VH-VL binders against q86i44. Designs and how they scored, part 23

Target 1, 197 residues: q86i44
Amino acid sequence: MSGQNILKCKKCQLEITNKIITNHNSDTFHEQCFVCKLCSTPISDPYFTDKETGDFYCAKCEVIRNDQSKPLRESLGFCSLCYKYFRQNEDILTIDLERYHIGCLKCTICKKGINNEKYYREKMTSKLSNYCCEDCFEKVDKCNGCNSMTLGQTLLAMGKNYHANCFKCFKCSEIIKPNSPYSINKQTNTPSCQKCN
Key: E = the ipSAE of ESMFold2; O = the ipSAE of OpenDDE; V2 = 0.75 times the mean of E and O plus 0.25 times the DockQ between their complexes.

## First folded at step 10 (VH-VL; framework fv_guselkumab)

Design s2 (at its last look DockQ between E and O 0.02; V2 from the best seeds 0.00; counts 0 for: pae E 12.1 > 2, off the site)
Fold by ESMFold2, look of step 10:
Structure s2 (fold): chain C 197 residues (1-197), chain A 125 residues (1-125), chain B 111 residues (1-111)
Amino acid sequence: as target 1 above (197 residues)
Amino acid sequence: EVQLVQSGAEVKKPGESLKISCKGSGYSFTDYWIGWVRQMPGKGLEWMGIIYPGDSDTRYSPSFQGQVTISADKSISTAYLQWSSLKASDTAMYYCARGPRIEVITKFGSYFDYWGQGTLVTVSS
Amino acid sequence: QSVLTQPPSVSGAPGQRVTISCTGSSSNIGAGYDVHWYQQLPGTAPKLLIYGNSNRPSGVPDRFSGSKSGTSASLAITGLQSEDEADYYCQSYDDYLSGYVFGGGTKLTVL
């Protein structure tokens, strides 16, 4: 009955009546509004926003924007978070295959910079991760679906903490999306999606 | 108990294709990177690349980019190394090895803690 | 050939101390990346011997030790035994290659 379900595109502020695109912050967009400004590729994580124009840039095009004139042989590489090239004698934090400016990488929980201490990663996508310092790791909740730590966006469901992709229908194993209705089998304390119940 | 079990030795001719396997057991296969390492006869170890089986994120050494394909099938806990057209210079021992856990990162601690037994590939004219 | 340089061979008598060097550059060990060591016994796969510069996995005897300083690392073996005869490889990460690198290997001979 209610017309309170109107979704607006974060980029253009107009109503979304067609396919809805969502990002990791639960912002919603038209399909045509969520593309890279330079290459028109559909946006996926990681991406960058120009705060002056609202334009989006994919990781590849952000590298191009930040160092178009620097010779390849003179390059020290670029930061995996801000996609700016490193300067000579700059302190560089390297974790596995990724390099970062000192201070660009922050603990998701306490927001302190991750420099040369032990850190923990929650991989959200192939290109996007959340990080946790050792102090906060001792206090982090675990997902009740997979029993791994939760750092980024989480769901509270049935009084328990879940990753967004770990809250699944017990009957069909499909993900139960945020704010989607579900039923609970009280004897087994298991959720069922709307389709299965 | 963590185990990496590789497919058996191969004898091939130049130009033939080949896909060798590495099956992981005794741990959560999708929680760790899997790397591939070449050892040419009488030579040292060379890192070829690494894959995260959870989403198939794959990184190659520059020396091997475009020379091989690294892939994984997480449903059977198996990583693969594949050639579309073998060369005599591909004759070597190939190891798979378990890399870092994706959820735990130390600033400078990225090592291979468990190794497969190796797969000998012989390519002769 | 190798980004990390090791001596091709080293020898020592039983019971003695031997060191194996691993020399890198400012793009790898000199950038602060850890050094790991692997032992490859004849006819076998490599085995992790030292990780994080100086830590031993379970089952590795305390006569194996590692250290790192500047752009170089060192593996020390005390109380040499005949079963220590093997190839030893250092491994680190290199910024220029954006990947893992191994040293060229050192053949240890126990006299």
Scores: ipSAE 0.000, ipTM 0.505, lowest interface PAE 12.1, mean pLDDT 81
Fold by OpenDDE, look of step 10:
Parts: sequence; C-alpha cells; structure tokens
Structure s2 (fold): chain C 197 residues (1-197), chain A 125 residues (1-125), chain B 111 residues (1-111)
Amino acid sequence: as target 1 above (197 residues)
Amino acid sequence: EVQLVQSGAEVKKPGESLKISCKGSGYSFTDYWIGWVRQMPGKGLEWMGIIYPGDSDTRYSPSFQGQVTISADKSISTAYLQWSSLKASDTAMYYCARGPRIEVITKFGSYFDYWGQGTLVTVSS
Amino acid sequence: QSVLTQPPSVSGAPGQRVTISCTGSSSNIGAGYDVHWYQQLPGTAPKLLIYGNSNRPSGVPDRFSGSKSGTSASLAITGLQSEDEADYYCQSYDDYLSGYVFGGGTKLTVL
C-alpha cells in the first residue's frame, strides 16, 4: 500500500484535505492558515514571516510590525515597506514619520504608487492606514458613519458601508462588532445593539 | 522546482582571468538575491557577496571587496562571479545560493534556501 | 577566526541527542539577527536545515531543531542517525562587518 504522503500544513501541522497553498519554499498550508496574522487577509506576494512565531504578515501590516525597528531602519536608510536601501538619487516619500520608496506605498484602489504630491489617508487604527491617490479619491465609497473614505475592510449593513468602529448602536452609541446581533429600526433605518432592542 | 546550476570546474594559472556562472530556474530570478560563497579546501563557508538581479544592486563582503566582481544577466537568469587576475589562494569551491526575496539584508529571512552544486576552481602554476 | 564560534567537532551514537552551539556577539545574534543552519554532507553542497532560528524547510525531519537565546544559538539533533554525519554551519548577519557571517562549522560524527 504505497503510503500516500499525507500533506500537512506547515502552520497548524494538520492534514490538508482541501485546497493546498504552497509558498516559495514549497511549504504547504491550508488556505485559512496562510493568512496575515494582523488583518487575516489571504497572503499574497510580497509577505513577511515572523521567524520567531512563524506568523505571516502582509506588506501593509508589516509596516506596523516594523515600528519597533524604526530607529534601525532610519539609521540604515531602509524603506519601511520593502526594506530596500535608499539610493542617493532616489526619491522618497515620507508619511507619518516613515520613509518609503516612490511606488512602494500604493493606492488601495488603483494600486499605483503614492507620490509626494497629493494623497488621502484612511486611518483605521492608531497605526494602520490605507492610502488613496488623488485620482481615486472621488470614486471611493464613504463610510455611512463618519463620511470618510472606506478603503479597507468594511462592514456592509443596510446597504451601506461602515468602518468597523463606525458601526454603532443608534441608541447607546456602542460599537456593534462584526457578526454581533443587531436590529434595524425600519422607520429610521438605524441599527440598535442587542442591549437596546 | 527551484534550481541553481553552476558552470563546470576550472583549472587556471595565476594571473589568468576567470568568470564562472550560476543559472537559476524554477522561480522568478529577478525577485531574489543571489549570493556567492567560497569554501577553500577543507575549510568553512565564507560569504563573498550578493546581487539582486532585478536592478543589479550588489553587496560585497569587506574581505572580498575589490577582489572579485559579481554581476548578473537577468535576461538569461544567470549570475556571475569573476576574477581579473587569479591567485593560487583562490583555489576553492565556489557556491551560488538563492538569498532572500526582500530587496535588502534584514534581520529576518537573510538566509540561503537553495544552493548550486558548486564550481571547483583550481589555480596552480 | 569565524565571527560565529562553533565547536569543531561533536559526536554521538545512533539514537542519541546531540547539540551544536553557535556563539555570536552583540553585533550579530545579540543584535537580533536570525540564525540559520546548514547541513553539508561529504562531497555535496550545503543545504538549508533551519531558517529563522527554529523553522524547518520542507523535507527536513522534525528531529532537527534550532533555538536562539541572547548571543548564542543551538542546533539540536534527536534520534541521531548515520546519515546525519556531516558538517553543520550556523549563519547570521553582523553589523560590524556589514555582511553575512558563517560559523566555523562543526563536524558531526556518528559513532
């Protein structure tokens, strides 16, 4: 009986019985295991691996992780996203005290590189942001809660997009978490949390 | 499958020039650094330098700076190591190896995951 | 002398556990750079054995493990087998030398 080489996920060490994801090292993963630790998005190139924990991070989230190494990156002249050295004649973009190659930081919508001229920022957390170029800004959907750009993952409710932290109970103003039960007032088309129902 | 195939063994005399090659296949050649490592007979591994074929960014070990030239031709997925004037002390096995995908040496991922079979260079009078 | 210090040789009997140390300094391992390990069988090219201190590439048995602490790293081999007889090298990066650095290598003999 030719022992069928059971493919195991490198992350969880369990057998892979469905879709197999293979990385550049020929390691195999469950589809749900090859995701960014921070944003839970499926990993695509380029990505980074925390070599201590083995966790994966998308390029966007890696910027956040590298905050701890900011002094080193600055001293060495690295791009905060791709880590490549800045060349003497290379134009760089400085955003939020981080340095980027032109083109490394991309518009979330059109994927063109952000330049020093004009850009827009969606602040999702204290450290995490998405960026939008000037050309795409007017086309971007706005959050029904705060009326700012919705570039990243949003919650769709009542036919409208919300930032996660902007979907709030109309009565008590508490944030309604994703997948949490809520009711809709049909007259006002506003959400109410379970406590306020 | 990722493979690095190096050119054949070389026998040279002191003072001669030499260029050896390393051809990559099975992956995007321009996206990964290629390193060269020397191993003298019966000795350990010595990093010589690395090149990023995508833009030909090249970094040398201080010990090998000015002693050798590392280059790449991305059109044929080949990296090169060359000497202008060989010495007897250059007698060694030379390995090429695939380095990190990221565009610079970092704390993470700065390893060589695939290696060529090696090129033996013998320099004798 | 190699920037990273390894014992020149270690030996063990089949089935035993052996460890190979890799001692660095504040400019390399102590600076937070990852340690990687390579296995070189006699007459062959080196092969990546451990990357990122403790990760195993596909095809590397789980009897090989790596760890790092402070300015040092260690490779552990459990259930030693005859085919494990090889040279082992640790590798990291050094800020002072501004480059990759290898240990001096350790010859593992299986008795």
Scores: ipSAE 0.012, ipTM 0.530, lowest interface PAE 9.8, mean pLDDT 83
ESMFold2 (binder alone), look of step 10: mean pLDDT 92; pTM 0.945

Design s3 (at its last look DockQ between E and O 0.01; V2 from the best seeds 0.00; counts 0 for: pae E 15.7 > 2, off the site)
Fold by ESMFold2, look of step 10:
Order: structure tokens, then sequence, then C-alpha cells
Structure s3 (fold): chain C 197 residues (1-197), chain A 125 residues (1-125), chain B 111 residues (1-111)
């Protein structure tokens, strides 16, 4: 009889029976328990934890909560990625009015810093932008659905790379999700979802 | 095949509201920016604004901020441009255009690879 | 006046070479932003002709070429044909305006 290791939410101490949210410390949470205390949005990196209460704060709300020297920090600002305040006379990278420490942005593929060198940017749905250095851009696979570069995890289908949202049924244009069954029209080399077989 | 199909021509009076549409097909609608471009009669192209339908991140040209509303309904792959109160100076051709999936702000700027057929808006008494 | 300056018109005979300029400033092309070009045939929507300064999309003949130097860009058309008669627009990004900018357009007339 195999041992059962029940995962418990570190916030509420109750069993997690559905979607499991894991932080960088390998702690596990319910989706609804891993939210910002002030704005209730889902927590993503970076985030902050109040050591006494265990409450979580998103980066913007942490600035509000801990800003005891607000007038000074308004003139200096903070990094849009790590949410640490800039020091006086610090070199910063500005992209589309967002400010970053030099080296805080990293190529999604090789993890080297994106500085004032040539880089490529992709905005993901509901996420911050992804970045790619020039060396990796020249080597990156292109999506066979939209012919744009692929950053991060891709779907391999019909022997080709696709963005998760770019592999679609030829008949109905619905996304064919990973591990979903589909048919291939060999004459046209087009996929069809199970509903459109 | 990637297509952007816009709603038909409109003839309106000053002070009326209007919402025109741009339906994208043949690609992942929520993965690409959609821009709006105005062309007044006999004039050149003017960028109005751009939206990322995946999260509705919307950016306006300073010349059009507060003058129009750009929105999208990702469930039907459609972007919108709307006015609450039209002026005669709004008479123009309006294009929607697909931006690239990625943007290089310092070295490579955004471009528009596919364009809708245009919607002619005529505002006259 | 447009942020990106193009000549209002250019002309050439069939088979000739013409060049269309696009002049910007330190806040746009001179800041390192790419230049893109669009062709607008009479009565039609614009079509992407050149992107990223010098790249041709598939389906654009190699007699169209683009370049960028300093604060200016140039579109060259060789082997001019009657169907090239159109309006041509350059486009870039401007830091001061925080947005995308088009040139005023150039009407090409094939004589």
Amino acid sequence: as target 1 above (197 residues)
Amino acid sequence: EVQLVQSGAEVKKPGESLKISCKGSGYSFTDYWIGWVRQMPGKGLEWMGIIYPGDSDTRYSPSFQGQVTISADKSISTAYLQWSSLKASDTAMYYCARGPRYEVITLFGSYFDYWGQGTLVTVSS
Amino acid sequence: QSVLTQPPSVSGAPGQRVTISCTGSSSNIGAGYDVHWYQQLPGTAPKLLIYGNSNRPSGVPDRFSGSKSGTSASLAITGLQSEDEADYYCQSYDDYLSGYVFGGGTKLTVL
C-alpha cells in the first residue's frame, strides 16, 4: 500500500484537492489563498510576505505598505521586475516607460542579462513581457502557426513548434490543446480537432 | 490565412455615438497587438492607439487619448474603436492593423503586417 | 508638420530607379528605432513593404529595398513598373510622443 502524502495549504492549513500553487520555497497553497492581502490579485513573482501575519503582498502593494520615505522614493522610483528602489545615480534600463536595474531583465532562453544591447521583446497574455537577446533570437524556433519567435514552453505538433495558442483546428479554429487528440488531413497537411473529424 | 475584416461604412451626424469593429481570423487573436490608424480624406496615416487583446493592455497616441476608446472582445476575436460623441472632423477612413507578436522598443519598433479593408466614417449634418 | 519627413512626391520612368527618403530626429530614428515602409495602392489599405529597416516580407519583389543611416531611412525601387504608382509611408517610434509615427507619405508617379 503506497503512502499518501496529502498536500496542505500553508496559509489555511487545509488539504489541497485541486489546483496546487507552489512558491519558490516549495510551499503549497490553494489558488484563492495565494493572493495579495490588499488587492486580492493572484500572487506571482516577485511578492512579499509579512513575517508576523503570513500575509502576501504583490509588488505594488508592498510599496504602498512599507513606504515610510515615500517623498524620496517617488523621485527615485523602483525596478519594475524586482521592485527594489533605485539608488541615486544608478544606471537604469528603460523600456516602454518601465524601469529596470541593469541586468535584472534576462533572456528567456539563455538567462544572460538584457542590458543596453540589442534585444527582442514579446508581450505575453496576462503576463509581463518576455525578452530575448540577439544571439538567441537568431537560433530561436519560430511558431508554425504565426511565424513569430517562440519563447518558453512550446507545443510540438505535426513535427513542428507552436505557441500554446497557435495550434488550431483547421475547420473550427479552436485551439487544440497539448495532449488533445486530433486528425491530420494528409492531402492538405492540416489538423482537425476531435469534434470536427 | 490571416484576415482582418472591418465593419461597414457609417454615415453619422455630429454628437452621435459610434462603435466600429475589426474581426481577426486565421491566427491567435489574443497573441497579437491590434492597432488603429486614421486616414483623413486626402491625408496620410495617423496612429491612434494599440491594444493587446490577451489582457486588454491599451496604449493611445497623445493626439487621440480621451477622444476615442479602444477595446476588444477576445471571445469573438474582435477589436473595437468607439466615439461617445462624433465631430465633423472625425470624417475619415479608419484601419485596424495587426502588430507583431513581439516588440523591440530601442532597436526594432513595432510594425503592422496585416491590415483591415478600412471603415469609412462620414460625419455631416 | 510630420515627425518623419518624406518628399511629397517623386517620379520616374519605367525601368528607372527611384529613392524615397524618410528623415527623422534623435528622438525616433536617431534613437535607434527601426523604420518600416508601407505601400498604399489607390483605393486600397496599406500593405507592409519593408520591416526592420531592410527586411522584405514574402511576396515583396527584391527590387524594393530599404536602408537606414543616422537619423534617416531610404526606400529604393529599381526597375520601376506602372503598378508601383502608389503612396509610400515610412513608420517608426518616437520617444517624445511615446508612440508610433508615420511619415507624411510620398506619392510615386510612374511616367
Scores: ipSAE 0.000, ipTM 0.438, lowest interface PAE 15.7, mean pLDDT 80
Fold by OpenDDE, look of step 10:
Structure s3 (fold): chain C 197 residues (1-197), chain A 125 residues (1-125), chain B 111 residues (1-111)
Amino acid sequence: as target 1 above (197 residues)
Amino acid sequence: EVQLVQSGAEVKKPGESLKISCKGSGYSFTDYWIGWVRQMPGKGLEWMGIIYPGDSDTRYSPSFQGQVTISADKSISTAYLQWSSLKASDTAMYYCARGPRYEVITLFGSYFDYWGQGTLVTVSS
Amino acid sequence: QSVLTQPPSVSGAPGQRVTISCTGSSSNIGAGYDVHWYQQLPGTAPKLLIYGNSNRPSGVPDRFSGSKSGTSASLAITGLQSEDEADYYCQSYDDYLSGYVFGGGTKLTVL
């Protein structure tokens, strides 16, 4: 049989001289080329391929994409988080019409698995959500704007945490975007946008 | 040329231990997974397990978990399959085969591209 | 017995076209896992025949072809020759078993 052929990266078409990544189609890639289209994270199992574009997506980013294909998710019988199929003997957690393996959905704070017990949900700006178990809920920092828990990405201002959409001008109530200039009233410790300064 | 050469046929009695070998050549032994496949007389192929010689990461079929031990010695490019106590039902042809490349097991597309010649194991009472 | 189901035997005359089916389920082929095919001549080790559903390794004639659809795959052999008489196995991965799985094998007889 023929000797080892030169391997080329399917993405960049250049020769692979270092570590080779091989996908399920037996295509070969540079490590830096086999990455998620959305977050540029190196692809690991499980990953998904867009059939139309050929782009790869990590499981995390696929969650976002799958929001557009909810009927498909429901029909295929895989976990909404890890995207592995459910085994017949596996217990399934159903939350907000999504199905999860037991233990896949974890508390953002303590990392224990969320089960059928009481839990709290924080919706992200995207359709993704963070979850908090009952034990951690009281310990979680609250948004200074809405007074709800802050689990995900937050804005730190004036020594307090805010949801991105909760950091608002005290005068006009418009959202102050991250990295946008604002002033602080020292007496009231409230922010004002540039327009209201 | 890529080759997998297996050890010779074995005739054993029930209760005896056995270790058979598979030596790879013609390629970087540490870069490819090596799988073991059983074929009982007149029967089909059964995947037993797979090992990555580079770091000895080993995975078993549920049916063979705890029944056999798969190992490798990368210094001599050899993979092993062993039994602590053979049974008559272990009588079969055993094949080693080269699996996917590198540490990444793409479960979606993992296949065996090169096969050893097989080792016949006969366990007679 | 086997997770992937194959017909036990198929036959054809020289020059004919034959197909071997490999029927899986939602936990393997239907889950999107690729199907591979092996040829085992009498008294020999298996040989990779088709990988990745439809790809032929070097040295495999183009009269061998593979396809996959839904929960099933198929191996087609055109221009059947006497040397094609062998056992053929499909192979994939199964989520339930968490491992590689083979079909039961198909004995092809050339009449």
Scores: ipSAE 0.000, ipTM 0.527, lowest interface PAE 13.9, mean pLDDT 83
ESMFold2 (binder alone), look of step 10: mean pLDDT 92; pTM 0.947

Design s4 (at its last look DockQ between E and O 0.02; V2 from the best seeds 0.00; counts 0 for: pae O 12.7 > 2, off the site)
Fold by ESMFold2, look of step 10:
Structure s4 (fold): chain C 197 residues (1-197), chain A 125 residues (1-125), chain B 111 residues (1-111)
Amino acid sequence: as target 1 above (197 residues)
Amino acid sequence: EVQLVQSGAEVKKPGESLKISCKGSGYSFTDYWIGWVRQMPGKGLEWMGIIYPGDSDTRYSPSFQGQVTISADKSISTAYLQWSSLKASDTAMYYCARGPRYEVITRFSSYFDYWGQGTLVTVSS
Amino acid sequence: QSVLTQPPSVSGAPGQRVTISCTGSSSNIGAGYDVHWYQQLPGTAPKLLIYGNSNRPSGVPDRFSGSKSGTSASLAITGLQSEDEADYYCQSYDDYLSGYVFGGGTKLTVL
């Protein structure tokens, strides 16, 4: 980057020399500066900002920060998705140490609640995983790169579905970035990045 | 407020070089693709190429490969379109346009949500 | 010859519904690629009208709608107004041209 116009983090006002994080207002931050004050996880929508301190809070920590029913929450806990306390003796879905009301997680395809019954998780997920119920699993499209299911957003290339990280140049095996052009070998129907053609 | 501001109109002779600019503001310039589109007088839109200023990854339409150079200077949030030797047939309006943010997966389709005002290039012999 | 074919012109009276077609082939729209639409008012730059076949950006009235079926896409405008008089372009991706393509454009005249 040019030294005359160095990017500065809006949170700490210091130079950004690493990965740049941008919010919905196009403000720029260090990766470590755009995190929840209480749990230190990276901020995603929705989030909350304390106007006096400038600190950011994720949705779950904002509920905890303002929850007047703390003794009951400590006794029973909260759903990790809706942030409402659990009732005594209700069934609770537990995934990776996170707890949810039955039905709060929904199948990406049919939008019905995910129960303690059989369900499937998408391989190529970020922090928030996509889930698929048993009935919809048999109907879901598969990635033509890895042959695992694709849920939600799909990179369409050459008339085929891919995860973003599964569409690769046939010659060099490098990922062909989303929204970038590529060449097609007409004889083999295989993609190539521009540098390989 | 997202804006793309292009350099002013140019009147050139065949054989001259030219570099026109597109300055982005109101957003993280390095996180979005920038495309260039030609519109010849009385004609439709033609995609010329696209650049990702974050790492300068540049892709050209086959119709324009080798005829123009697309580049960017991320320190001043500016993309460029350049000819080494203009032809009379290069007379046209040239637009820059912002493509999607890299992380947005929209079925591998570039759409352009914000456009510059255009730069009229006139090449006359 | 544009690989995406649009009618050169379309006319309608105020308040009417008009449609603008965008006809492709098995190498573009028929391969499942999205179609986007742009409005170009006289003397101005194009503006995104519809993206991802049917999505409206903020600020685009819901009287503009898009759809895609088979190898073709359509832009529909209901409640036609004089301010809608413009050129309209569809855009997609083509496998054989290895690039993004625009339709030839449609001039909408409000009678």
Scores: ipSAE 0.012, ipTM 0.543, lowest interface PAE 8.6, mean pLDDT 82
Fold by OpenDDE, look of step 10:
Structure s4 (fold): chain C 197 residues (1-197), chain A 125 residues (1-125), chain B 111 residues (1-111)
Amino acid sequence: as target 1 above (197 residues)
Amino acid sequence: EVQLVQSGAEVKKPGESLKISCKGSGYSFTDYWIGWVRQMPGKGLEWMGIIYPGDSDTRYSPSFQGQVTISADKSISTAYLQWSSLKASDTAMYYCARGPRYEVITRFSSYFDYWGQGTLVTVSS
Amino acid sequence: QSVLTQPPSVSGAPGQRVTISCTGSSSNIGAGYDVHWYQQLPGTAPKLLIYGNSNRPSGVPDRFSGSKSGTSASLAITGLQSEDEADYYCQSYDDYLSGYVFGGGTKLTVL
């Protein structure tokens, strides 16, 4: 009886009868099983495996996890930007509890490498961070809401840039979501939400 | 299929030089570290060193530093372990093994997933 | 002596559960380094059995499991089979030695 080596999925332990996904460890998976736990996207390199649960995470989602868990960041040993692991004697830049290869962290504006010198950080709603070097800081548009630099996704209203969470109704101070209706007071040039109009 | 094939058994005398080889196939040879492990007769495994064929970055165990030379020829997907002058105490089985991918030689995820069949080196007068 | 300490031998009857310990220190397992396990059958090259403390490569039965706590790790084998008779090695990394370290190995005998 030619013991047909039944290929089993490493994740669900069921037989694979259709498309076989093979990772770098030669483990085999169903196509639907080799997906990111958070975003359900098919896994591509680089990816990460939760050691406790065995779940897979894409690089983007792993960044989110790292932001949420300092111990995880310390244990994974990879660059928060390029997602490659550090070599033993490699110089590492640590900024705001994140670790980077030297040269990986760059100014969002001029693309120069950020070092341990003076820099500026913008936190995104997704908890991703953009960085700006000292040279570019003065040239960067500031949020009309909080007066901090705008490096990432911004909302343009009334000819001014806003962080998403900084565009608020002048009357009730609630955040006006993107694409939500709002009115502009022409005298004060301030936004009002639909409820306050 | 990932394979590491090592050169054949060697019988040498003390003082002789030796270079043994490990050829990788079935994967991107330049993307993975290759380690060498010694096992003396009836003894345990000893890590000797590791090389990244992509740029020839080489790390040695302190116990083997200066005692052996690890090298690689990426053009033929081959790693090498060599002695300039063999000793009787060098008698052992030597294994090559695939290490981590890329720069993953940190304390967190460095293991050997594929092993060569081993090369027996016998040094006797 | 090996940086990681293993019992020289363990034995069990078929169907039993056996455990192999791997004791390290603050400079290796205690420093947060992962522990890996290898199986070496008589006259063969070592084979990766467990990686990353508890993960099994393809082809490794679920009878094999790994765990880590503090400065020690453990390999557990349930439903012991005759084919499990082999040498088992734990492996990690050590800060003091700045390199990979193996345990001394454990010979498992199936009675």
Scores: ipSAE 0.000, ipTM 0.520, lowest interface PAE 12.7, mean pLDDT 83
ESMFold2 (binder alone), look of step 10: mean pLDDT 92; pTM 0.946

Design s5 (at its last look DockQ between E and O 0.02; V2 from the best seeds 0.00; counts 0 for: pae E 13.4 > 2, off the site)
Fold by ESMFold2, look of step 10:
Structure s5 (fold): chain C 197 residues (1-197), chain A 125 residues (1-125), chain B 111 residues (1-111)
Amino acid sequence: as target 1 above (197 residues)
Amino acid sequence: EVQLVQSGAEVKKPGESLKISCKGSGYSFTDYWIGWVRQMPGKGLEWMGIIYPGDSDTRYSPSFQGQVTISADKSISTAYLQWSSLKASDTAMYYCARGPRYYVITKFGSYFDYWGQGTLVTVSS
Amino acid sequence: QSVLTQPPSVSGAPGQRVTISCTGSSSNIGAGYDVHWYQQLPGTAPKLLIYGNSNRPSGVPDRFSGSKSGTSASLAITGLQSEDEADYYCQSYDDYLSGYVFGGGTKLTVL
């Protein structure tokens, strides 16, 4: 960004007074202006910019935009991960409320495709999970907070691995979020959040 | 926290117009279809139609085509069911329900995962 | 007819197993469309119970199970509990009606 004190959003040309979002070209945006035009999700790589309108589209919505016209009647539907149409006779993996191509879900560790065979899930949110094949499950690290497997993004704290939601203040048991400040009691080797200091 | 909150019960006379609402919260309103389902007193569920709020693509059951209007205002995350002239036979409970993800209807994902509390419409003279 | 047919009622004693059938035709279940199931407790809105023939949403006990074969589907409830007393609806899609279709509903009574 420039050394100027007044930053303007490249999308709307108005002053940015709060949070500043920067893309790979060092352009600056309001948080609400650097979102997908179709789904309003915050933009991250990869993304598409419409040359005529300047609108941004996330990779998911760009795939949908570039497919054939929306069908006028019921279709076989889309994979919930890649958003490509299912073809007739295609094997489909169903997990909870979502459908996937066989092989679109991959083991987080070895990157081989997950099918209907034995697999292990680590639920990250109500709508997001990580998966592990049986072979990799035997080798997976454990969270030092809950002693369950760690497949997704881990927090390294005090030289140990934790799930993001398993690194807690020793005194109040509240989650210490990633990049949040905390104190360490050197005698007991326990973390404390700012308010419990 | 996905919720569909419907407007309150209505008591109307035949020939009056009515517009009932369904406000979605806790999810991206324009990512899902919204369906309307009628349940007459003591009877089963009847699909009336669905709308994709993202582009207003609207599809009606043949039994309800021309009988009601389904619409949405995505700026306030609200879907609507509307009659221009109510009949006594319109007395029923009306539910909105969240349909398939995204604007493409699919046979594999064509179910209603969250339902509103219902709006009782009573039409009597 | 192309309408999904359910028995009007079924009953069972606590701890027993019951099944609720949903019979369609070649234009709906027989065309390969999924069957979904809803539970409606008295005075409440319907709740998704089974989707995609046999999948349970989070919070639905594994004593509820679904299956599909040919032009029919079945909801099975094992270990019946008094809380299971409700109306149950199957739902699918029909090519000729060009829309979603519900079964007529089945009232489950727990004796």
Scores: ipSAE 0.000, ipTM 0.475, lowest interface PAE 13.4, mean pLDDT 81
Fold by OpenDDE, look of step 10:
Structure s5 (fold): chain C 197 residues (1-197), chain A 125 residues (1-125), chain B 111 residues (1-111)
Amino acid sequence: as target 1 above (197 residues)
Amino acid sequence: EVQLVQSGAEVKKPGESLKISCKGSGYSFTDYWIGWVRQMPGKGLEWMGIIYPGDSDTRYSPSFQGQVTISADKSISTAYLQWSSLKASDTAMYYCARGPRYYVITKFGSYFDYWGQGTLVTVSS
Amino acid sequence: QSVLTQPPSVSGAPGQRVTISCTGSSSNIGAGYDVHWYQQLPGTAPKLLIYGNSNRPSGVPDRFSGSKSGTSASLAITGLQSEDEADYYCQSYDDYLSGYVFGGGTKLTVL
């Protein structure tokens, strides 16, 4: 009986009958199983695995997860960005109680290293932060909603950039989600959600 | 297929210098740490050090710090272990092994998944 | 002496279950670092057997299992076979040494 080597998903341990995803360790997964636990996006390199739960995290979501485990990161002594341990005599940058290798934390715009001088931080809804150096700050577009810098993913509406959570209905103040229908008041140039139209 | 191929056996005298090699293939050589492990005759495994070929970041075991030099040439996907002056006590099997991917050396995933065949080094007067 | 302590030898008959212990401390296993296991057949290079406390690489039979609790880890082999005769090493990371650490190794003899 030619024992058909049934390919099993490493994540769910069930047989794979459709598309097979193979990682760098030659482990096989269902397509739906090899996704980020937080954002449900298909995994691409680099990614991280929680060895306790077996869950996968994309690089972006790993930052968020790591932020949630700040005390652990501090105790382990590795960089919040590159996840490499600090050397015993290595100078580190501390910003907002996060520790970084010098040069790891970079301006989102010019990619210059931030060295604990004047900098600006954009906080995203997911707790992911982007940083901007002083030189680039004045050149960065501001959110039309909150008037803070826009460094990461933004929504373009009415010729202006918005943070995702800053694009709100002018009438009811509810957040208008990306790709959701909205109307524009031509007189005030303000958005209104479908419910308020 | 991921492979680590090490240089051949060496017979040396005390005081001589030696450099042995480990060539990686079948994967992105610059993305994975390479570790060196010593095994003396009839003894257990001893971690010596580890190098990231991408930027040549190198870390040593305290026991081997200053005793050996670990290096890499990413252009030819090769890692090296070298002695400036061999001792009889350096007689051992030396293994290279692929370590973690990227800079992630944490409590998770810090293992060696692929090993070279080993290089036997014999130092005798 | 190795930072991680293993019994020097274990033995079992074919078909039996054997367990190899790996005892660490608060600076390694107790610090939350994963334990990995390697099999070294006579005259060969070590092979990764278990990673991340309990995960099996491709090609490793399900007869091999790993666990971790507190400051110790354990490798279990069920349905012992003659080909399982080998040296087994646990491996982890140690904060005090700031580096990888191996157990002293266990020689498994199949009777």
Scores: ipSAE 0.000, ipTM 0.532, lowest interface PAE 12.2, mean pLDDT 83
ESMFold2 (binder alone), look of step 10: mean pLDDT 92; pTM 0.945

